# VHH binders against DegV domain-containing protein DR_1986: the designs that were tried, part 5

Target 1, 281 residues: DegV domain-containing protein DR_1986, of Deinococcus radiodurans (q9rsy3)
Amino acid sequence: MSIAIVTDSTSDLTPEHLAALGVTGVPLYVLFEGQLYQDGVQLSARQLVEGVRAGKAIPSTSQPSPAEFAQAYAQALEHADEVLSLHISGQLSGTVGSARLAAQEFGGRVTVVDTHTVTLGLGLQVLRAAELVRAGQSVPQIVQTLERVYPQADLRFTVDTLDFLRLNGRIGGASALLGGLLNIKPLLVVRGGRVDAGGRVRGQKKALADLAEHVRRYVSQHGGARVAFLATVGGEEDRAAVRAQLSDLHFQDMGDHEIGAVVTVHAGPGAVGVALEPLSA

## First folded at step 4 (VHH; framework vhh_7sr4_2)

Design Q6 (from L2 with S30Y)
Fold by ESMFold2-Fast, scan of step 4:
Structure Q6 (fold): chain B 281 residues (1-281), chain A 128 residues (1-128)
Amino acid sequence: as target 1 above (281 residues)
Amino acid sequence: EVKLVESGGGLVQPGGSLRLSCAASGFTFYSYAMGWYRQTPGKQRDLVADITSGGSTKYGDSVKGRFTISRDNTKNTVYLQMNSLKPEDTAVYYCAAGPTYYDILEDSGYYSPEYDYWGQGTQVTVSS
């Protein structure tokens, strides 16, 4: 039995990478100045950042409809026997709920997974699922593997301001970092499906050093790692600076990734992070 | 059309054994969670056992160590092997199937035991 993978645009894997994997990405939406834009289709992350800087408005986001997921599933099932559908945390978005409603129309041929992560945390799960499909594993075996990997997976990042997470209601446990302190950079994690506090440091250089040190400790503790480096528009140089601090370290390099428009709405411009998982489950 | 057809019920003496089978059709069996519930007249329905698509199992406290749930994805069938039967096990046993939804945060690979599809039930009577 052949398996098609479906994910959503918050995986932040490029359309080129998804196409090479045979994976379908369903776009979420950005609401900006009264108009809806499809993530990465009608609005790029760079266009979003330029618009925010020019307009001084903080945009919001919305999930794909069940009808959009049903269309994606019907198309995937033209070329596969079943679908494995991997999505952004249900605590961050209603996306997985829309996918579940759509899946009911397909008589068990579609399996929907709440991954309890976002951006390259989700992207790494999609990459692993694609590898396991190629290795001939069944949907239950793949889900079991992802479940074993999840407790060891890590998504850590820093942002220029907490305003984007706060105003859109996705700050989660990181609200503990609100306090009116000047020149303090928050460290954030995705833990238990929501954003949470990872620490505070003074200044951007210390935030980047903490991210690099975290990667180093992870690799040492796990005997290796798969590592993705991520940034929103404006964070590219800082992402390169984190990478440069790790030139002596051996790990499986999963590449440099741009965070897409929908996730940028919540993290803001200039965010930098790392997504980590073990080499094997 | 989803159908669940139970079989294997009947009359058995205390200490005896029965194997219930539930034949499923109309859906992709291997991707669904399957369960067994039982109900005695005048009482609420209780979980006996369930099994995820990945093979993880859960049992009701009263049947642990005596009953075993298993599935055969090749035959689209879920089984309940009932050993050391007691008069208190007398009930109508129902087969259930739930949609393919996983929450990775649940370490056991488990999702809600709530089910969308139910069989008609099979009577199990344990008496001398």
Scores: ipSAE 0.047, ipTM 0.517, lowest interface PAE 6.6, mean pLDDT 87

Design Q7 (from L2 with S30D)
Fold by ESMFold2-Fast, scan of step 4:
Structure Q7 (fold): chain B 281 residues (1-281), chain A 128 residues (1-128)
Amino acid sequence: as target 1 above (281 residues)
Amino acid sequence: EVKLVESGGGLVQPGGSLRLSCAASGFTFDSYAMGWYRQTPGKQRDLVADITSGGSTKYGDSVKGRFTISRDNTKNTVYLQMNSLKPEDTAVYYCAAGPTYYDILEDSGYYSPEYDYWGQGTQVTVSS
């Protein structure tokens, strides 16, 4: 049976990447200066960051409607027998709830997955699901593989300020890091579907070194890894600095990725991170 | 016209067995997830068991090891085999059909179908 994959724009895979995979991305929205913008279609991450840096108010985000998911599912089912729909953590967004409501119109033909991750954590699951579809696996086999991979998957990052996560209500367990001392940089993880504390270090150089050492430890413990390098606008040089510390290490390089506008609303400009998963399930 | 018709309910002694059937019509049965829920008066519905279009099953904690869900796609029917029945199993049992939902933090093979169609229910009473 042919399987179409649907995801949402918080996967942070570009339209070009999604097209190459044959995957449909449903955009979330940014509310900025009283206007609603489709993520990556009507507002880029760079445009958002330029607005924020110009002293404009911190924007907010909203989920796609059930009607938008129903449209995506109907379109996918014109060319496939079933749909596998992979989405940002239900603890971070109502997106998976909108997908579930839409799926009710299509019976068993649409399988919706709460991936309990975001950005390239979700993106890596989409890439793996696409590979397994090409390998001829069924939807139940694919979701079973994603379930086996998830406990070993890792998303670790640092931010310039916790304000973006706090003001938009997505700080989660990282609220324990509020009230730090001068020149303390937070390390953050996504764990159990929400943002959580990953540590504190003094200065940006130590934060970048932490990310690089985390990749080294992961590769050693798992005998290899798939690694994606992430940054919001303003974090590109720091992302390159993390990568440069790993030039001697063997891993499957999943590329350098710019975090999109919706995720940037929550992480803020200048964020840097890594997403990791094992080579095999 | 979508129809889900439950049968097999009734009165049974503690320790006894019953087999519930749900006959489905008006939709493509083999593509739907099917489930059994139960409800006592004044309480919300609880999951008893569900089965995806692919055959993966999930059970409520109170019925694991005692109840078995199965489906026959040639007959458009889902079954619930209930063994070792207890007074606490007394409830109206509802058949449901809908799409499959998967939560990645759950155990392997765990699926939570969201239901868009419900039967009218069948009463199961476990009493001496």
Scores: ipSAE 0.327, ipTM 0.734, lowest interface PAE 2.9, mean pLDDT 88

Design Q9 (from L2 with Y32W)
Fold by ESMFold2-Fast, scan of step 4:
Structure Q9 (fold): chain B 281 residues (1-281), chain A 128 residues (1-128)
Amino acid sequence: as target 1 above (281 residues)
Amino acid sequence: EVKLVESGGGLVQPGGSLRLSCAASGFTFSSWAMGWYRQTPGKQRDLVADITSGGSTKYGDSVKGRFTISRDNTKNTVYLQMNSLKPEDTAVYYCAAGPTYYDILEDSGYYSPEYDYWGQGTQVTVSS
């Protein structure tokens, strides 16, 4: 029994990477300047950031329709017996709900998973699922493995401002970080499917040092790790600075990733983060 | 309009057997997962058994080897054959239908599809 994987564009895996894995990505949308754009197809993160920097209003986002998921599932089932569909947290987006409605047309052939994460947190789950499909595991076995990995997985980041999360209603528990002393940088996590507070530090240098120390501690506690380094447009040099602080550390390097347009609407430009999971589960 | 109608419940002595039926309408039955759950007053609903469109089955640990779930796509009906009934099996039994869905944060311990549609329930009483 062959399994095709479907995910959404908030996984922030490149089209080239998805194609190499044989994974289908369904795009979410950005509503920008009164126009609707498909994530990464019709609007890049750079174009979005340039518009905001030029004084345009902060955009909003929307989920794919059930019809778009049904099309993706029908196409995937042309070359596979089953579909495993992995999506952004249902607490952050209605995407998993649209996928679930579409799955009703395909019976037991389509399994939809609420991953309770986003960006490379989701991307790492997609990569692991693809590895397990290649290893010959069934959908229930793969999901059980993802359930075991989830409590050990980690997504930690810092943002230039909380305004993007606040204005779009995705600040979650990080609302506790609003206010306080000048020059305080928030540290954020995704926990229980929503954004939450991960701490506060004074200044960007300490925020980047916190991210690097977090990776170092994780690797020590787990005997290794798979590590992805993330940035929105404007955060590339800071992402490199975090990586440079870890040059002495041995881990499985999952690469440097640009956060896509939809997730950038919520994190804002200049965000930097790390996504972590254990080598095995 | 999705409609699920259970039948076949009743009173039976320990060691006896019953067969529950759930007649489904308002959706493409052959393409949906079907399940049986049970609930006693004051307790949460427990999975008894489920069956995918392809015929794959899962059972709750307390009923394995005693109960069998099956489906007849021609009649749009799912069945639960209950053998070697025990007083502990006394409960209201609910038919469920829905797509296959997982929530990673829920502690399942095993595969459990998400069910969005439920019947009204049928009472099974096992007494000596």
Scores: ipSAE 0.139, ipTM 0.628, lowest interface PAE 4.6, mean pLDDT 87

